# Designs tried in a protein design chat: VH-VL binders against UPF0246 protein Cphy_1568. Part 15

Target 1, 255 residues: UPF0246 protein Cphy_1568, of Lachnoclostridium phytofermentans (a9kqm9)
Amino acid sequence: MRIIISPAKKMVENIEALPVCGEPSFIDQTNQLLTYLKSLSYEEAKEIWNCNDQLATMNFERIASMNLKTKLTPAILSYQGIQYQYMAPEVLEKDQLEYIQEHLYILSGFYGILKPLDGVTAYRLEMQAKVNLSDKKDLYEFWGSLLYNKLREETDFILNLASKEYSKCIERYVTEDVRLVTCVFGERKGEKVIEKGTYAKMARGEMVRYMAEHKISTMSEVKKFDRLDFSYDENLSNETKLVFLKGESNVRDRK
Key: E = the ipSAE of ESMFold2; O = the ipSAE of OpenDDE; V2 = 0.75 times the mean of E and O plus 0.25 times the DockQ between their complexes.

## First folded at step 6 (VH-VL; framework fv_tixagevimab)

Design a6 (from z2 with heavy chain S31R N57K S104N; at its last fold request DockQ between E and O 0.67; V2 from the best seeds 0.00; counts 0 for: pae O 3.5 > 2)
Fold by OpenDDE, look of step 12:
Structure a6 (fold): chain C 255 residues (1-255), chain A 119 residues (1-119), chain B 109 residues (1-109)
Amino acid sequence: as target 1 above (255 residues)
Amino acid sequence: QMQLVQSGPEVKKPGTSVKVSCKASGFTFTRSAVQWVRQARGQRLEWIGWIVVGSGKTNYAQKFQERVTITRDMSTSTAYMELSSLRSEDTAVYYCAADLEYSNSFDYWGQGTMVTVSS
Amino acid sequence: EIVLTQSPGTLSLSPGERATLSCRASQSVSDYYLAWYQQKPGQAPRLLIYYASDRATGIPDRFSGSGSGTDFTLTISRLEPEDFAVYYCQQYGSSPPYTFGQGTKVEIK
C-alpha cells in the first residue's frame, strides 16, 4: 500500500530535527523546472505563480539563488499547515517514522513526488500552475504518467488522501491492476456530503498519523478510523471511495 | 530561538528624523521579508512598508512614501526604518515583523520601539 | 486600497464560551492572503492564523480561521482566560498597503 497526500504552501527550513535520507526520485525533472523558472522575466514568473506582487517578488528572488543540493530539509518537516500539524511528524516514534517512509508519498508541483525524508528546499509552485515548458502547457502534462508509474511499480493499492488538484496527476493514469481508493471527510447535509477544507485537512493529517500508529495495511483497517469525531459510512462509500462523516455514530456503518 | 530585537525608545523634536533598528537571529535573514507596522496609543495597527531582504526591494504605504526609508544590512542581519519630518502624530510604537523562507507569513515580531515626538 | 472591517467592535464573553469574530474586506481577497493576530496590552501582535485557516506554530486548536472572498471568520471554540485580548485581521491582497482591520476587543463579561 502507498498513501498519497498534498503538500502545503508554506515551507520552512529545518536541517537538524530529522536526517535527510535520500533525494527526490525525479530530481532531474525538478532541475528542468528550476532552469525554466530561472529563465523567466518577473512578469512571466508572476503569471505562472498567479500571486500578488509581494509573493511574486519574494519567489523571484528565491528562484534566482535556489540550490537544490544545499541546506536541505526532510520533506515531511518542510511543509507547514493544518494537515501536517495534525500528522505531527516531529513527534513520531522511530517505527512510525519508518512506516511513513515506506508507505507515504507527498505529491508536489516542483518535485513531482516525495518520500517523507527526501531532502528538499523551500519553493512555491502549485500543481495548477500553467507553465510553458517545451511542448507542455502545464505541470500535469509535464509530469504526465511519471508519478503514477512510480507508485505502480511499488504497489497495487493506493490510498488517496490528496486534494483533487494533486490527485489528478495519479487518477487519470490508474490502470486495472491498481486499486485507487479516495478518502472523503465531510458532514452530512441531507443526502449530500459537504467537505469543509479545514476539517478535511485535519482529518487527512490525522489519518496518516493513525495509520502510522497502528501500522495500517488494509482497507478494512482504514475504515476503523474514528478520530476527530469522524466515522466511516458504509452506505455512502464504494470500492473506490471511503466516506467519513463528522458528528455521526452508526454502529452498522462500522462493520 | 528565532527572534527580532528592536532598538530602544526615542524622543524626537518635530521636523527631525528617527531610525529604528530590528536585528534578526535564529533564522536565515537573507531569505526573509520584513514589514514595519506602527500603533499609536489606543489605536489600530498601521502598515508602513516592507522590504525583501535578499534584493533590498521595498514598498511603502502612500501615506509614508515621501518620508520613510526601509533598509537592511545583511552582514548584521538587521533591518532599519527611518522616518523623516517627524510630527506629533508620528508618536507611536513601531514594530518590525519578519517571515521565514518568503512564506508571506509574519510569524516573528519585534518587541516594539516607542517613538515620541514632542516640542 | 482594501479596507478591512472587523465586527463586532467589542465582544463581551465569559470563559468557556464560543467567540466568533468577523473580518470583511471591501473587495475580494484570496484565502492565501488573510491573517489573524492577537495582541495583549503592552505586547507585540502574535500571529494566530495565516492563509485564512492555517494555525501558526504553537497556537492552540481552539483557534480556527475560515472564510473566503470578502468574508473571513476567526473562531475561538472555548475561551480561556488568556484569550481576552484584541484581535486584528490583515490582508496581503493584490497591492499595498497591506492593511489591518480596526480590531475586535474580546473582553470578559
Scores: ipSAE 0.377, ipTM 0.777, lowest interface PAE 1.6, mean pLDDT 92
Fold by ESMFold2, look of step 12:
Structure a6 (fold): chain C 255 residues (1-255), chain A 119 residues (1-119), chain B 109 residues (1-109)
Amino acid sequence: as target 1 above (255 residues)
Amino acid sequence: QMQLVQSGPEVKKPGTSVKVSCKASGFTFTRSAVQWVRQARGQRLEWIGWIVVGSGKTNYAQKFQERVTITRDMSTSTAYMELSSLRSEDTAVYYCAADLEYSNSFDYWGQGTMVTVSS
Amino acid sequence: EIVLTQSPGTLSLSPGERATLSCRASQSVSDYYLAWYQQKPGQAPRLLIYYASDRATGIPDRFSGSGSGTDFTLTISRLEPEDFAVYYCQQYGSSPPYTFGQGTKVEIK
């Protein structure tokens, strides 16, 4: 089993809690993207980043001086935000850290795919960015099948805990020999499941932590997830989707 | 460890100017952006402007464009906000805040500087 | 200019109760540009939530943010005595100015 998760926009430097243990698999592609970003005018870069002038100014300066080989932070510690807060990677025990290093991949518009302890530098580039490099009109085209092929070499079962923006770069290329299963975390509203982004991010982080604590390796074990008042709902689930409902939504929609 | 320390309270007469300082310590000042915000008694917070410290680029709210200047001194890790042609409605607490993570997450705030405009 | 309107203006509650604070924007704001602050008398604002739902460092899990588009919510699941303060939302998503809501005062009943 391999688990995919989204990155985060907020990134920090933290070298003292865990070591950097590896280089991103697609660092050459990352360097192509960096060269491309450095070639942009301010207005072109701001449009790609889809952000306000303060952030665009700061990031334009950052890419001008960026070095992919120095001041590196382990990827799992660099990304911040509520998903990573619920994962709490800095307090994982040694065996739990070994589990995520074996099973977990972080998707990135800039790096493609990352192991938790790969060394990264802070950047801003969303997977949905409309880059125009080598006749590729966006990052989904730029990455092509590279990210899926790396996962396929290692597993026939991918557990998707990433947002749609990021998981599309894998889903687009999935072949019949690989099972891709998406976890959905939501509240029941009638016959539909409503995903509230806050709860989904919390649950994705907590699921990674849960799996590391229990050394989960099978789908049946994943279905036993019961943190944050979520529980598996067999009726709303199928072979490609595991639905977890928050207890309040179950009670609200139950007779 | 990381902190912003502002200059002390000021009492000013109408028509004069005030310059508030905001000294950073415990973080890389040159890789930050600083915003300035004010709050009159009982009123909402009001954004004045920002400076990206590395380049020195600034942006001001239109309301303040003709009267405000935001600067920085990288050698002393200090940002400044100067407001000219003071009026009684400029009486407020003035705050600086910093974003170090390229995210508009302003975790670091100065203690505030009370500026009183009266004659 | 994006106007942020907070409701209610004042919320009178007892410790242990749930508080729900609303922030409505005059036009759509990406949740990546919406923040919540707590301010106590005589103090600078304190960042609680950034990106609409991410807790700032040291903020307890009883604080949660949610919402998107024009409607955003701060929830305090069980009020503690130290939570009685004024709460502001701010947006960074349009060109300047980076506007604030007018505040919601949460006070002891």
Scores: ipSAE 0.521, ipTM 0.807, lowest interface PAE 2.7, mean pLDDT 89
ESMFold2, look of step 6: ipSAE 0.471; ipTM 0.793
ESMFold2 (binder alone), look of step 6: mean pLDDT 88; pTM 0.905
OpenDDE, look of step 6: ipSAE 0.330; ipTM 0.755
ESMFold2, look of step 7: ipSAE 0.508; ipTM 0.794
ESMFold2 (binder alone), look of step 7: mean pLDDT 88; pTM 0.895
OpenDDE, look of step 7: ipSAE 0.197; ipTM 0.708
ESMFold2, look of step 8: ipSAE 0.354; ipTM 0.739
ESMFold2 (binder alone), look of step 8: mean pLDDT 89; pTM 0.914
OpenDDE, look of step 8: ipSAE 0.027; ipTM 0.616
ESMFold2, fold request of step 12: ipSAE 0.410, 0.501, 0.457; ipTM 0.774, 0.797, 0.782
ESMFold2 (binder alone), fold request of step 12: mean pLDDT 88, 88, 88; pTM 0.906, 0.905, 0.904
OpenDDE, fold request of step 12: ipSAE 0.005, 0.030, 0.013; ipTM 0.516, 0.654, 0.524
ESMFold2 (binder alone), look of step 12: mean pLDDT 89; pTM 0.902

## First folded at step 7 (VH-VL; framework fv_tixagevimab)

Design b1 (from a6 with light chain S95R; at its last look DockQ between E and O 0.68; V2 from the best seeds 0.00; counts 0 for: pae E 4.0 > 2)
Fold by OpenDDE, look of step 7:
Structure b1 (fold): chain C 255 residues (1-255), chain A 119 residues (1-119), chain B 109 residues (1-109)
Amino acid sequence: as target 1 above (255 residues)
Amino acid sequence: QMQLVQSGPEVKKPGTSVKVSCKASGFTFTRSAVQWVRQARGQRLEWIGWIVVGSGKTNYAQKFQERVTITRDMSTSTAYMELSSLRSEDTAVYYCAADLEYSNSFDYWGQGTMVTVSS
Amino acid sequence: EIVLTQSPGTLSLSPGERATLSCRASQSVSDYYLAWYQQKPGQAPRLLIYYASDRATGIPDRFSGSGSGTDFTLTISRLEPEDFAVYYCQQYGSRPPYTFGQGTKVEIK
């Protein structure tokens, strides 16, 4: 089993934390992207980043001096956001870190796919960014099936905890020999399940932690996830989708 | 520990200038941005301006464009805010805040510097 | 410039209650670049939320940010005694100036 998650927008440098263990699998493609980004004018880069002037200015400076081989931080400790807060990788025990190193991958617009302890530098590049590189119009085209093929080489089962923006780069290439199962974290509103971004991110992070804590290897064990007031709903789930609903367990106890 | 330490309180006369310092430690100062904010007693936060440390690029609120200069010294990891032609209404606590690694989130704040302008 | 208007001006609540604070922008804030700060008397502001919905490091789960475009909300699910303070929003959604709202005071009832 391999688990895929989304990166965070915010990244930090933490050289004193856990040691880097490994290099991104597609570092050459990352270098290609970096070279491309370095060739852009400020206005062109800003358009790609689709951000405000402050971020554009800072990122423009960062790219100009970026070195992919120096001042590296383990990927799992570099990303900052709700998902990673709830994952809390900084307090994972040794065996839990080993688990995520083996099973967890982080999708990235810049690096493509990362192991938790791959060395990375801070960057800003979302998967949905529109790049014009080598006749490719966006990063989905740029990466193509490379990321999926990497996973396919290692497993026939992918647990998808990534957002749609990132999971698209995997979903499009799924073959019959690989089972992709997506976790949905939402609330029941009438007859609909609504995913709130904040809670979904929390749940995704917590799920990764849960899986690491219990060394989860089966779908049945994933279904037992019950943190953050989420519970598995069998009726809304199927072979490719696991639905977790918030607040349903409390309703059962009140009846 | 990551922190910003500002210079001490200032008492100035109208028409003079004040320069407040903000020293960073515990993070890579050269890969950050610093904003300056002030707050008069019992009043709201007021944005003054910001600097991108690496390039030295600045932007100021229109209200301060003619009187404020924000600078940085990378060798000492210190940002500066100088306000000239001081007026009584400039009496306030001045804060510096910094982001980390171009995150554009100002996680770190100085303790504030009280600037009093009086005759 | 983008003007941020916070409401209400003062919110009087008891510990344990839910607090909902609003920040409305005069124009759409792009990229969801809105921050929330907490300020206690005699202290510097503290970052609570950035990018509209991401919690800063060390911020308790009871704090959450939501919203897009022109309407943003800070929610404190269950007020703790230490949460009584003034809260400010700041926008980064366009070119400078990166303006603040006028603040909402959360006080004990």
Scores: ipSAE 0.239, ipTM 0.723, lowest interface PAE 2.6, mean pLDDT 91
Fold by ESMFold2, look of step 7:
Structure b1 (fold): chain C 255 residues (1-255), chain A 119 residues (1-119), chain B 109 residues (1-109)
Amino acid sequence: as target 1 above (255 residues)
Amino acid sequence: QMQLVQSGPEVKKPGTSVKVSCKASGFTFTRSAVQWVRQARGQRLEWIGWIVVGSGKTNYAQKFQERVTITRDMSTSTAYMELSSLRSEDTAVYYCAADLEYSNSFDYWGQGTMVTVSS
Amino acid sequence: EIVLTQSPGTLSLSPGERATLSCRASQSVSDYYLAWYQQKPGQAPRLLIYYASDRATGIPDRFSGSGSGTDFTLTISRLEPEDFAVYYCQQYGSRPPYTFGQGTKVEIK
């Protein structure tokens, strides 16, 4: 089994709580993207980043001086935000850390795909960015089947805990010999499932932690996830989609 | 660990200028942006402007555009805000805050500098 | 400029109760640029939430943010004595100025 998760927009550098243990698999493609980003004018780059002038100015300066081989941080510690807070990688026991290093991949518009302890530098490049490089109209075309083929070489079962923005780069290329199963975390509203973004991120992080604590490798074990008041719903689920519903703790607190 | 320390309180006459300092420690100052805000007694926070420390590029609220200058000194890891042509309405606590390491969030705030403008 | 209107102005509650604070923007604000702050008397603001829903470093999990577009909410699931303070939302979107709401005071009942 291999697990895919989204990155986060907020990144920190030079955290020494865990060692860097490897180089991103597609560092050559990352170098290609870096060269491309360095070739852009400020206004072109700001459009790609789709951000305010403060952040665009900061990122334009960061790209100009970026070095992919120095001042690296383990990817799992570099990404911040609610998903990573609920995963809490800094407090994983050694055997749990070994589990995620074997099973977990982080998707990235800039690096493609990352093992948790790959060394990264902070960047801004979302997977849906409209880059125009080497006849590629966007990052989905740029990465093509590379990321899926990397996973396919290692597993016939992918558990998808990534957002659609990122999982598209895998889903588009899935073949019949690989099962891709998506976890959906939401609330029942009538006969529909409404996914609340914040709670979904919490649950995705908690699921990774849950799996590491229990060394989970099968879909039946994944279905037993019950943290954050979520439980598996058989009726809304199927062979490729596992739906987890947040229970009602109080009618007044329902969203 | 990470902090912003501002200069002490100032008492100024109308028509003069004040320069408030904001010294950073414990983070990479050159890779941050600093915003300046103020808060008059009983009022909401009011944004003055920002500086991206690396380039020195600034942006100011239109209200302050003709009277404010935000600068920095990278060798001392210090940002500055100078407000000229002071009026009694400029009496407020002035804060600096940092967007640390491209995070697009203002995690760190200085302790504030009281600027009093009176005759 | 974008005006942020917070409600209620004052919220009187007891420790252990749930607090729900609203921030409404005069025009749409990307989640990426919406933050919440706590301010106690004589202190600088403290960042609680960025990107509308992500907790800042060291912020306990009883604080959560939600919402999008023009309507944003800060929730404190179980008030602690140290949570009685004034809360502000801020937007720092595509065009200056960055703006703050007028604040919601959470006080002991």
Scores: ipSAE 0.420, ipTM 0.783, lowest interface PAE 4.0, mean pLDDT 89
ESMFold2 (binder alone), look of step 7: mean pLDDT 88; pTM 0.901

Design b2 (from a6 with heavy chain S103E; at its last look DockQ between E and O 0.61; V2 from the best seeds 0.00; counts 0 for: pae O 7.0 > 2)
Fold by OpenDDE, look of step 7:
Structure b2 (fold): chain C 255 residues (1-255), chain A 119 residues (1-119), chain B 109 residues (1-109)
Amino acid sequence: as target 1 above (255 residues)
Amino acid sequence: QMQLVQSGPEVKKPGTSVKVSCKASGFTFTRSAVQWVRQARGQRLEWIGWIVVGSGKTNYAQKFQERVTITRDMSTSTAYMELSSLRSEDTAVYYCAADLEYENSFDYWGQGTMVTVSS
Amino acid sequence: EIVLTQSPGTLSLSPGERATLSCRASQSVSDYYLAWYQQKPGQAPRLLIYYASDRATGIPDRFSGSGSGTDFTLTISRLEPEDFAVYYCQQYGSSPPYTFGQGTKVEIK
């Protein structure tokens, strides 16, 4: 089993927390992207980032001085956001860290795919960014099937905890020999399941932590996830989709 | 520990200038941005301006464009805010805040500097 | 410039209650660029939420941010005694100035 998750928008440098234990698998492609970004004018870069002047200015300076081999932080500790807060990688025990190192991958617009302890530098580049690099028009084209193939080499079962923007890089290339299962975290509103971004991020992070704590290896064990008031709904789920609903267990107990 | 330490309180006369310092420690100052915010007693936070430390690029609120200058010294990891032609209404606590690692998030704040303008 | 209007001006609640604070923008702000701050008397502001919904480091999970476009909300699920303070929103959604709201005071009932 391999687990895929999305990166966070915010990154921090923490070279003292845990040692880097690896290099990104596609560091050459990352260097290619970096070289490309360094060649851009401020206006061109800003357009790619699709951000305000403050963010564009700071990132422009960051790229200009960026070195992918120095001042590295383990990927899992670099990303900051709700998902990673609930994952709480900084307080994972040794065996839990080993678990995520083996099973967890972080998708990235800049690095492509990362192991938790791969060394990274802080960057700002979303997967949906529009780039004009060689004959490629965006990062989806740039990465192509590379990220999926990396996973395919290692497993026939992918648990998808990534957002749609990132999971697209994998979903488009899934072959018959690989089972991709997507987890959905939402609330029931009438006959619809509504995914709230905040709660989904929380749940994704918590799921990773849950899996690490219990050394989860089977789909049946994933279905037993019951944290943050989420519970598995069999009726809304199928072979490729696991639906977890918030607040359903409490409603059953009140009846 | 990451922190911003500001200079001490100032008492100034109208028409004079004040320069407040903000010293950073515990992080890479050259990879940060610093904003300045003030707050009069019992009043709301008011954005003054900001500086990108690496480039020195600044932007100021229109209200302060003619009177404020924000600078930085990378060798001492210190940001500065100078306000000229001081008025009584400039009496306030002035804060610096830093965005670390170019993430557009001002996580760290100075302790504030009280500036009193009186005749 | 983008004007942020917070409501209510004052919120009187008891410990343990839920607090809901609103920040409305005069024009659309991307969720990338909305922050919430807490300020206690005599202290500097503290960052609570960035990117509209992401909690800053060390911020308890009882604090949550939501919203998009022109309407943003800060929620404190269960007020603790230390949560009684003034809260400000700030936007970065366009070119400077990066304006603040006027603040909401959460006081003890």
Scores: ipSAE 0.019, ipTM 0.540, lowest interface PAE 7.0, mean pLDDT 91
Fold by ESMFold2, look of step 7:
Structure b2 (fold): chain C 255 residues (1-255), chain A 119 residues (1-119), chain B 109 residues (1-109)
Amino acid sequence: as target 1 above (255 residues)
Amino acid sequence: QMQLVQSGPEVKKPGTSVKVSCKASGFTFTRSAVQWVRQARGQRLEWIGWIVVGSGKTNYAQKFQERVTITRDMSTSTAYMELSSLRSEDTAVYYCAADLEYENSFDYWGQGTMVTVSS
Amino acid sequence: EIVLTQSPGTLSLSPGERATLSCRASQSVSDYYLAWYQQKPGQAPRLLIYYASDRATGIPDRFSGSGSGTDFTLTISRLEPEDFAVYYCQQYGSSPPYTFGQGTKVEIK
């Protein structure tokens, strides 16, 4: 089993808590993207980042002096935000850390795909950015099937805990020999499931933590997730989608 | 400990200028942006402008564009906001705030500087 | 400019109760550039939430932010005595000015 998750916009730099244990698999592609970004005018870069002038100014300065080999932080510690706050990687026990290093991948517009302890530098580049590099119209075309092929080499079962923006990099290329199963975290409203983005991010982080604590390796074990007042709903789920409802207390006895 | 310490209160006459200082300690000033915000008594917060410390690049709210100058001194880790052509409606508490992590949110705030403009 | 309208203007509650504060933007706020601040009398504001939902360092988990587009919410799941204050939302999207809401005062009932 391999688990995919989204990155976060906020990144910090430090190396005090966990060691860097590897290089990003697609560092050559990252170098291509960096060279491209350094070639842009301020206005072109700001458009790609889709941000205000303060942030664009700070990031333009950062890109100009960026070195992919220095001041590296383990990826899982570099990304911040509510998903990573609920995952709390800084306090994982050694065997739990070994679990995530074996099973977890972080998707990234800049690095493609990352193991938790791969060394990264802080950047800003969302997967939906409209780059034009080597006749590719965006990052989805730039990455192509590379990210999926990396996962396919290692597993026939991918648990998707990433947002749609990032999971599309995998979903577009999945082949019939690999099962991709998406976890949905929402609330029942009438007969529909409404996803609340904040609760979904919390649940995705908590699911990673839950899986590391219990060394989860099967879909049936994933279905037992019950944290943050979520519970699995069999009627809304199917073989490629696991639906968890917040505040759901009624569970039919089947398995 | 990270902190921003502002200069003391000012009492000014209309038509004059005021310059408020904001001294940073406990973080890397050169990698930060400093923003200025004011609050009149009982009113909402109002954004004035920012400076990216490394380059010295500034941006000002249109309302203040013609009267405000934001600067910094990297050797003393101090940002400055000067507001000219003062009038009574400029009476407010002026705050500096720092963005240390590229988030464009106001992570740390100075204690505030009361500026009173009276005839 | 993006106008932020907070509701209610005043929220009168007792310690232990759940507080729900709303912030509505006049147009969509890009990339979740929305923050929440707490301000107590005589003090500078304190950052609670950035990027609409991420807690700032040292902020307890009873504070949560949610929402996207034009509708944002700050929730305090169980009010503590120190939580009675004024709360402001702020947007810092792609174009200035960076605007604040008018505030919601959470006061003891």
Scores: ipSAE 0.421, ipTM 0.752, lowest interface PAE 3.4, mean pLDDT 88
ESMFold2 (binder alone), look of step 7: mean pLDDT 89; pTM 0.910

